Miniprotein binders against q56419. Designs and how they scored, part 225

Target 1, 326 residues: q56419
Amino acid sequence: MEGRTLEEVQEEVFKRHGVLVPKKELEDLAKALEEAGLLLTEKVEARLKEEEEKLKRERPMRLAGLSYPEGEREARAFLEAFRASYPGEGEEARVLLMPHLEPSRVPEVYGAALAALEKTPPPERIYLVGVAHRPLKEKAAALPVPFQTPFGPALPDLPALQALDALLPFELFNTPLAFREEHSLELPLFFLKGRFPEARVLPLLVARRSPELGEALKVVLRDFPGLLVLAVDLSHVGPRFGDTPLTRTLAEEARRRDLGFLERLAEGEPEAALAFLGANPTRIDGVEVVASLLPLLRERKGKVLAHRLDLEAPTLSAVGAGTLVL

## First folded at step 18 (miniprotein)

Design cc64
Fold by ESMFold2-Fast, scan of step 18:
Structure cc64 (fold): chain B 326 residues (1-326), chain A 104 residues (1-104)
Amino acid sequence: as target 1 above (326 residues)
Amino acid sequence: SMEEKIRELAEKLAKLAQELAELAGDGSDPDEIKKKLEEFIRVFLELYELDREKDNPEADYWLQMTIELVWELMDAFREGNVEDAVELLMYIAEAAERLAEALD
């Protein structure tokens, strides 16, 4: 569309995808960038370097007071309210798949995860695998520092992290800044630390599929046994995620896709789960995690405890969330 | 081909994101920033419209990250987070560049 006006381009995209970016938003952004003044980019770059240095010591809470309470007593009550939102009983987990989207949107799904954790013996360590929402220098990364929570710091399992690093063909501790604002680790960690206050953690981010990570983790888990947690969301459908606007039919298809994926994982068939998603693997942000961790998921049978498709009405988009115990 | 078109648009989007991040620090005229932002959105919407074929997992990954970062950029601005907007433009430039590389 070279030589086309913005209005003409938006009209064509709206006809095909139902997406329109309001003129007011563009005007407001342009004005705000101008009002910020000279050296804004230099200031941002300096801030990022400073924050990267601080991350060598600890990872502070970013979502306290927003997604969960910052006080320990209030945080405990909040966590118990989520457990109460799920009427079922849990199952013991050796591998737990749980979501990382805003907990208040799918309280019963997080409640199901809490129910599973109640049935699970306290692990010495948790392998917490999330999804990178910023570019990583490598296919995966870890940050070997304490992560602050309202229940106290979640301490890193340094021996296990070093063992993992030694087995990988790339530097594991490669992108500290990607952990600064990472909800796929922070939100599940809130619930995990609340239930297992003594467990150490391996905070891992997966960007792109890495079979080397899965093979290395299989070796490390033999010497450093622990709970494996896949903190992943399911279907991402609608304009916010580069897809067509949500309809009743597309929502039903997303629910069937999510459940078909989870059910195949529950049968111990992760390759079949990935194949079931067909040509649209990027529509589920957990696909790169599952593809990386195949050796840890094969032949492990389990149970889907909960599933919900959460609707974002303003953008006609939705995100699937589920709890799976293996 | 569609892959060639996606690559060209990704390269253009990366350049525009870099230029917008630089303009924020350069004290440019608001009208110049607005024109550049409109060009950025036009290129993004053209790229977004062409997102129909998902047979390259590496390219699909970077395309999805680029799309999500642009939506975060809009959200950050609605919330008045100008410094976050500049940071997101830097990440958009990186993701779009990696998308173009994946299709090379």
Scores: ipSAE 0.716, ipTM 0.872, lowest interface PAE 1.0, mean pLDDT 87
Fold by OpenDDE base, second read of step 21:
Structure cc64 (fold): chain B 326 residues (1-326), chain A 104 residues (1-104)
Amino acid sequence: as target 1 above (326 residues)
Amino acid sequence: SMEEKIRELAEKLAKLAQELAELAGDGSDPDEIKKKLEEFIRVFLELYELDREKDNPEADYWLQMTIELVWELMDAFREGNVEDAVELLMYIAEAAERLAEALD
């Protein structure tokens, strides 16, 4: 592409991927950056510093009024509607795999998770393991502060978090800013807190597979029993993720890999699930989480309750979501 | 090699992202910012169009992170959210640097 004009590159990308890179938006941005002037970087840095200081005390809601209602009454109605979207019954979960995708895209998958939670005795604590969508300094991280929800704050289990940190070869409490906007924790937590208001939470993020995390958690779970929740999505296919626009063939392959992955997990064979994906060409989101938690997933049999591959029409891309109880 | 090409593009992308974040802060000439943005997009699109080598899981992780962050950046541009755009440029710089390091 050396020597090509931006227009030529845009045209080529459009032809190849069916997505327009908006030249006008770039021009508008350049103008906006100009108008924002000299203080933008300093302002951003100051904002980030302030946000980091706030994160020492609490994690505020970022998606309230956008992905879910801010008010408690409306939030309860939201939960009920999502539960109603899944016509089946759940099963008791010791381990719950659920999505972190925008809830409105896969309501029945979240409904299946709620159905499972209805059959689950209230846990003392929830180990909520999400996916980092920002760079982490370590392979995994935790934020030991209250997370705000419409149902009140989800309080951290500090003793259990400290026990986990003590068993890890790296500092668990790293990269607090990565939690600020992390939807892989916030969205599942809405449903979990709504169902189990008294449960303490261990909010964990995984960037890269850490076998040490799974071994440490296995030990911690003996002294600090609780519900393990894997907040992960499945396949990511289409232009948004580096593919051509979604086709029937691509969608079928994504579904095949999603279901094949979940089914092997349901059989208590997480290593087989990972091996089945190979190089993970459809980019299953939860691979690093599952690879980190192998000791906790082995020999646990369960059931796939729901699956959906949801189309994002503006980008002709799709994301897989599933609910599994172990 | 394809890996070397990805590494070079990642390094260039990281540099451009950092420069853009700085230029946005310095009240630089709009024409310079526009030119730099165009270059950034060209480099990204070149990287985006390359076949991903799946032999390096670490590199694949950082490549995917870079791509996703650039899409979020484009969303921020559409929304006119300049503060988020600068923040995302910083994360893109980091992710692209980590990608380049994974290919060394």
Scores: ipSAE 0.643, ipTM 0.864, lowest interface PAE 1.0, mean pLDDT 89

Design cc65
Fold by ESMFold2-Fast, scan of step 18:
Structure cc65 (fold): chain B 326 residues (1-326), chain A 104 residues (1-104)
Amino acid sequence: as target 1 above (326 residues)
Amino acid sequence: SMEEKIRELAEKLAKLAQELAEMAGDGSDPDEIKKKLEEFIRVFLELYELDREKDNPEADYWLQMTIELVWEFMDAFREGNVEDAVELLMYIAEAAERLAEALD
């Protein structure tokens, strides 16, 4: 658009989506940038370069003391409290779908995941597939270094990662900086490492649809059997996610969409699950992961253990979370 | 077309984010920084208000990442993290550029 003022655009966005970026907030942003000082961009670039070098050795905890306790004893008690939040029994998992949003927001969903892990024999390795929240150079990436946790470092399965890399048409070990602050790996890993302290991990991020990743993983899993974990959240609704403000009707639609998606996955019909979402305006951030891993999800039946739609009242937004065993 | 309009807005947003990151702390005229920031927000809100068919998964992915990064950018300023805000402008520029490319 040309010729429209900021005020005119804000009025239209507020009318359609109920979102208003306050003028005071924009004034504060402008002042902060004006006061930034000389060469701030160069300082940020130097910081990124330094962080990238550190990631060649290990991935440190970023959310310890915030999303989970830093100390091992306290972390163990925290994990036990989440298990206690789910009154049901688990099911053995060969594939586990679990959330990656802040655990305290959906404790019963993480509790359901823990219940499933209790029924699952300890795997030699875990294929942990999360969602990239920073741009990746390729459609998927992995970081082949130890990931720190309160239960000790989760060690990479280097032979399995190398086997995977060899089968892909792109470099698997790309974009290490994308792993620096990636909660879709760190939060599920806390629970997985607490339950399976001896398991090696393949920390994988999916950005966009990569059918080649799913095909390669199917091959690698034959030589390197393990637990496949899809660390994905479900519906993202409301202004925070580019959608209309949450209403009772939209929330009910999101719940039905989430459950319809999960139930189709539980029937071993991942293409039907993706098609089910096609008519809906609401996003599910796990779509790219499921679309990439189709060969691993077909004809595998299972059970939905838990589902919640977590509300963020101040922004009239919500995020769906669920636990599915296959 | 809607896709062409989204592509144009994404290209403008990427350029503005890159320019704002480069201008941060480089001795640029404060009035120019303010004008660029206001234009950046205007372009973002115009992109945000567009209704579109969600039939291009790659474009939808980059659009959502762009939206989430802009919200994270605003949160960083509210928390007084100017360095994090500049880093997020760099990521916004990349995501918006990838959005424009997905619509080519």
Scores: ipSAE 0.693, ipTM 0.870, lowest interface PAE 1.3, mean pLDDT 87
Fold by OpenDDE base, second read of step 21:
Structure cc65 (fold): chain B 326 residues (1-326), chain A 104 residues (1-104)
Amino acid sequence: as target 1 above (326 residues)
Amino acid sequence: SMEEKIRELAEKLAKLAQELAEMAGDGSDPDEIKKKLEEFIRVFLELYELDREKDNPEADYWLQMTIELVWEFMDAFREGNVEDAVELLMYIAEAAERLAEALD
């Protein structure tokens, strides 16, 4: 690609992937960078430092007014509407696998999660395990501060978090900035806090598989019982993720892999679920989380409540989402 | 080898991302920033178009992270969110560096 013009590169990308990287966007970017002036990097660094200091006290909402309502009344109506989008009944969950995708894309999948939560006795604490979409310093991390929600703050279970940290070979409380905008925690937490307002939370992120995390959690859960929630998406296919535009064949493959993964988890065979994916060609998001939590998933039988492969039309890409109870 | 090519592109991408972040902060000539951005996109697209070898799960993880971050970077530009775009360049640099390290 050396020596090609930006226009030639854009044309090639469009031809291959059906997605235009608009020259205008790059020009607008260059202009915006120019207009932002000499202090942009310094400003960003100062902002990040300030945000990191704030994260020592609380994690503010980032998606309120965007992905979900900021006001409590509107937020309750939002929950009810999502619950209504799933026509079925839930089952009691000891382990809940639910999505973290933009809620409006997969309302019935979140509705299925809410249906399961209706059948679940209020837990004392929720172990909320999300996926890191930013680099972590360690394989996993936790943020031991209140997370803001429209229903009030989700308070951390500090004793349980400390117990977990003590059992891990690495510092659990690392990379606080990775939590600042992490939607894999914020979005599911909205639904969880709305249903269980009194539950304490352990907000956890997984970057890479950590068998130590699963073993440590297994011990901690004995002294600190609670609901385990895997906030994970499934297949990621299309140009946004490195593939050609979504085709019927690609969609069928994604669905097959998603359902095959979930079904094996529902049978209490998480190792078989991972083995079924092999090299994970459709990029199931939750594989590192599941691989970390094997000791907690083994021999637990459950049920797949919902699944959807949702198209993002502007990028001709799709993301799988599912709800599983164990 | 394909792995060596990915490593070279990742290193180059990381460097370009860091340089862009610095240039944005230094009030560099808009024309120079544009040229650097064009180079960044060319390197990314070359990396993006390569067939992924799935023999190294660590490398695959960081490659996927890099791709996703670059898309977020482009989205931030489209939205006119320059501060977020510069922040994302820093994460792209980190992810691409870690990709290169995973292939050493």
Scores: ipSAE 0.597, ipTM 0.849, lowest interface PAE 1.1, mean pLDDT 88

Design cc66
Fold by OpenDDE base, second read of step 21:
Structure cc66 (fold): chain B 326 residues (1-326), chain A 104 residues (1-104)
Amino acid sequence: as target 1 above (326 residues)
Amino acid sequence: SMEEKIRELAEKLAKLAQELAELAGDGSDPDEIKKKLEEFLRVFLELYELDREKDNPEADYWLQMTIELVWEFMDAFREGNVEDAVELLMYIAEAAERLAEALD
């Protein structure tokens, strides 16, 4: 591949994967990078430093006006519409598995989560466990600050977070910048805060499986009871994730793995769910979260409320989403 | 070995990502930036097309992270968000370095 032009590389990517990387976009970027000059890296570093300092006080909304409405009235209408997209009734949840995918892609799956929350007594606190889409310094992290939402700030449960930190062999409060744009927390939190405005939150991210996290949480939950929420997606297949364009066979495999995973979790057999995936060829997003939380998922029986494999047409890729109550 | 090839590509990708992030700064020749970008994309494509050995879960994690970050980088380009693109190059460098380390 040495000596190929950008055009040749783009053409090859297109031919192989059916995804156009427009030459003009790369040229425009190169030009923009040129025009931005010396100040860009320094500017970015200065921005990141400023953002890190802000994150000591609060986590601002990043997806307001994009993924969900910024205004409270519009946000409430948004919640109602999503709830309406799921025709079924929910069940009481002690553990809720829900997606963090762009809400507009899987409205009925979020609707199912809202249906479950309607049957759930208001918790004092919510343990919200998301997936890190940026590198973490440790296997897991927490951000002990208010998260902004259209319904007001989601306040952290500092005593419970401190109790958790004390039981972990690593510093829990690490990599604050990983939370800045992390949608795996922001998107589910919109729905959770809208339903339970008075609940405190423990915003947690998992990068790699941490058995210590599950054991520590099991202890903390005794003194600090609350709702456990796994904000995870399921299969990630297609060019965006390293596969060929979505085919019927690939979609069927993704669905099979998603449902097989969720069904085993619903039976209270999280180890069997992980074993069923093996090497996880369809890249189920939530595997590291589930592997970290095994002590909290064992012997809990529940129900799969919804599942969808959603196509991203521009990339011919698909992401699985599901809602499970335990 | 396939693992050694992935490691070499990851190291090269990390270096190129870092160089691109630095070049986007000081008065760099547009032609040089374009050349580095082309090289970056070539290295990525080569890495992307390799059959993933699933015998190392840590390496698989960082490989997946690297791929996803590169796609986000390309999306940022399409949107004309240069600051986000440079930030993403920094994360790509980190993820690719950690991939290489997982294969040592």
Scores: ipSAE 0.626, ipTM 0.853, lowest interface PAE 1.0, mean pLDDT 88
Fold by ESMFold2-Fast, scan of step 18:
Structure cc66 (fold): chain B 326 residues (1-326), chain A 104 residues (1-104)
Amino acid sequence: as target 1 above (326 residues)
Amino acid sequence: SMEEKIRELAEKLAKLAQELAELAGDGSDPDEIKKKLEEFLRVFLELYELDREKDNPEADYWLQMTIELVWEFMDAFREGNVEDAVELLMYIAEAAERLAEALD
């Protein structure tokens, strides 16, 4: 592409991937950046510093009024609607894998998670493990503050978080800003807090494979028993994720890979699940979480309750979502 | 090698993202911003079009984050969130640098 114009590159991408990046959008963006005037970068940096300071006290809701209702009564009705979207019975969970994709796109999958939570006795604490969508300074991070929800604040389990921090070779509380706009924690937490309003939470983000996190969590869970929740999406396929445009055949392959992965986890064979994906390449953010938590997943048998591949038609892309109880 | 090419493109993408964030803040010529944005997207599309074996978990993670951040950058613009677009350029620079480091 050296020496090629943007139009030439756009034509080739459209021809190969069916996705357009309009020249007008690029021109409009350049004008918008210029029109913002002097000191925009300094303004953004100042905003980030202010937000980082606020995150030392609490984590406010970011998706209230967008992905879920802000009011408690409306939020409760919202949960009931999602539960109703899944016609099956739940199973008790010691470990729950659930999605963090926009709930309205996969309502039956969140409904299955709610069904499992109905069968699960209230835990004292929830280890909520999501995926970082911003760069972390370390392989994993946590934020030890109350997370606001429509059902009241989800309080941090400070003793358990401190015990975890003490066992890790890095500082656990290392990137507060990564938690500012983190849907992989906020969306599952909405459902978990609605079902278990008294449970404390350990909000954890995994960026890259951290076997030391899994070993430390195994020790902490012995002294601080609780529900382990893996808040992960499955296959990421199509141009939005650096792959070829989605076809019916590729969508069927993505569903097969997702289910093969989940079924091996349900047999208590997480290494086999990872090996299966290695033989059948896909971009699953759950891979990094599963690889980090191997000691907690081995020899735990369970059941896949739901699976869906959600299609994003404008980008010819898709994201898999599933609910697994162990 | 393919890894060297990906590393070079990642380094270039990181530099372009940093330069775009800096230019946005200093009242630079709109034509210079446009030229830099076109170069940024050309380099991104070249990186995006490269097939590679998914055999390096560190590199695969940072490549995936880089791709998702660029799409989020485009979405922020479509929504009129110029400050968020600049913030995302800073994150793109960091992710692309981490990708390059993972391939060293």
Scores: ipSAE 0.596, ipTM 0.835, lowest interface PAE 1.9, mean pLDDT 85

Design cc67
Fold by OpenDDE base, second read of step 21:
Structure cc67 (fold): chain B 326 residues (1-326), chain A 104 residues (1-104)
Amino acid sequence: as target 1 above (326 residues)
Amino acid sequence: SMEEKIRELAEKLAKLAQELAELAGDGSDPDEIKKKLEEFIRVFIELYELDREKDNPEADYWLQMTIELVWEFMDAFREGNVEDAVELLMYIAEAAERLAEALD
């Protein structure tokens, strides 16, 4: 690529991947960076420091008014509409696998999760395990503060979090800034808090597989029983994720891998589910979470309630989402 | 080797991301910023177009993280969120560094 103009590179990328990074956008970016004022890096660092201090007290909503309504009344109507989008009935869940994708993209999958929650007795606490989309200092992390929702704050279960931390070989309470904008917790929490307003929450993020996490949680769950929720997406295919534009063949492969993964989990064979993916060529999002929670997933039989591969048209990319109860 | 090429590109990408973040502000030469941005995009595209080796799960994880962060960076620019874009450059630098480390 040395010696090519930016325009030539952009044109080539467009031709190969069907996605244009317009020259104008890069020029606008350069101009914006120039105009951003004095010491933008220092400003950003100062902002991050302030945000980190705030995160010692609470995690504010970041997607209210964007992904879901901010007002409680509107939020309740939102829940009802999503539930209505799934025509089936749910089953009682001890473990719930649900998506964290933008809700409007896969409404019936979230509807299936709500259907399962309708059949689930109110838990005392919810272990909410999401996926880190920012670098973590450790393989997993937790944020032991209230998470704001339209239904009021989701309060942390501090005793259970402390018990978990005590059993891990690393500091669980690390990388608080990774939680600031993490949608893999915020989006599923909206639905969970709406259904179970009195449940305490353990907000957990997984970056890389931690067998220690699963073993520790297995012990903690004995003294602190609750609902385990895996907030994970499935296949990520297309230009946004490093592939060529979505084709019928690629979509069929993504669906095959998603369903094959979920079906093996439904059979109580999480190791078989991981083995089925191999090198995970369609980039199933939840593999590190599942690999961390093997002790909690073994021999649990359940049912796949919903699945969708959703197209993001502007990038010709697609993301898989599913709902599984165990 | 392909691994060595990925490592070199990751290191270069990390450096460029860091430099871009540092140049964001008053007193920086706009032409220099533009030049570095162009280089950043070229390095990214070169990295993006390489066949991924699937025998190193750690490297694959950080490569995927890097790619996703760069897309978010581009989205932030389209939306006019300059502060978010600079923040994302910092995360790109970190992810790319960790990718390079995973291939050492």
Scores: ipSAE 0.678, ipTM 0.873, lowest interface PAE 0.9, mean pLDDT 89
Fold by ESMFold2-Fast, scan of step 18:
Structure cc67 (fold): chain B 326 residues (1-326), chain A 104 residues (1-104)
Amino acid sequence: as target 1 above (326 residues)
Amino acid sequence: SMEEKIRELAEKLAKLAQELAELAGDGSDPDEIKKKLEEFIRVFIELYELDREKDNPEADYWLQMTIELVWEFMDAFREGNVEDAVELLMYIAEAAERLAEALD
């Protein structure tokens, strides 16, 4: 591709992946970067240092007014609307798998999660395990501070977090900045805090598979029992995720992969679930979480309550979402 | 091998992302920024096309993160947030470097 123009590259990408990269946007970006001048990079670095220091005290809301309402009354009505979108009854959860995809795109899947939480006795603490969308210094991380929500702050379970840290071969409280813009924790937490306002939380991010995390969590859960929540999305298909444009056949394959994965987890066979995904395990972002938490998922039977494959029409892409109780 | 190609492209993408972030701080010529951005997109597309063969879970993780960060970079710019775009270039550089390391 050496010596090819941007127009030639864009045409080829469109033909192969159905993606059009607008030339005007790239030219506008280049102009904006030039106009920002000598101090922009230094300003960004200074801001990140300031934000990292602030994260030692609390984690503010980032998606309030965008993905969910910022006011408590409006937030409660919003949560009840999601519950109403699922016509079924829930099942009691000891382990809950739920999505972190934009809630408005899969309301019935979040409704199923809420139905399960209605059948679940209030836990003293929630182990909320999300997926890192920024590089972590270690394979996993936690942030031991209050996370703000419209329902008040979700308080950290400091004794349980310290017990977990003591069992790990790495520092658990690494990479605070990775938590600043982390929807895989913020979006599920909105629903969990609305249902269990008194529960303390262990906000955990998995970057890469960490068997030591699962072994340590199994020990900590004996002394600090609570609800384990895996906040993961399922299949990622289409050009936005490195695939060809979505077709009916590819959508059907994605649904089969998602359901085959979830049903094997529901049979208490997480290794079989991982094996079922075969050569494309990274197409489901929950793979690294499930691979890390194997000791907590083995021999736990349950039920798939909901599944949807949501289309991103502008990019001819799709993301799967599901609710599983164990 | 394909792994060597992915590693080489990841190293080039990381370098270009870092250079673009630094150029934002240097008061650089807009033609130079444009040329680097075009090269960044070209290298990204080449890496994107090689994404279809998944046989190293750690490399697959970093490749997926790199792809998603590039899309966030474009979205940040469309929203008019140049500071966020520069921050995302820094994360792209780190993720692509981790991808290259996973294939070492």
Scores: ipSAE 0.637, ipTM 0.848, lowest interface PAE 1.6, mean pLDDT 85

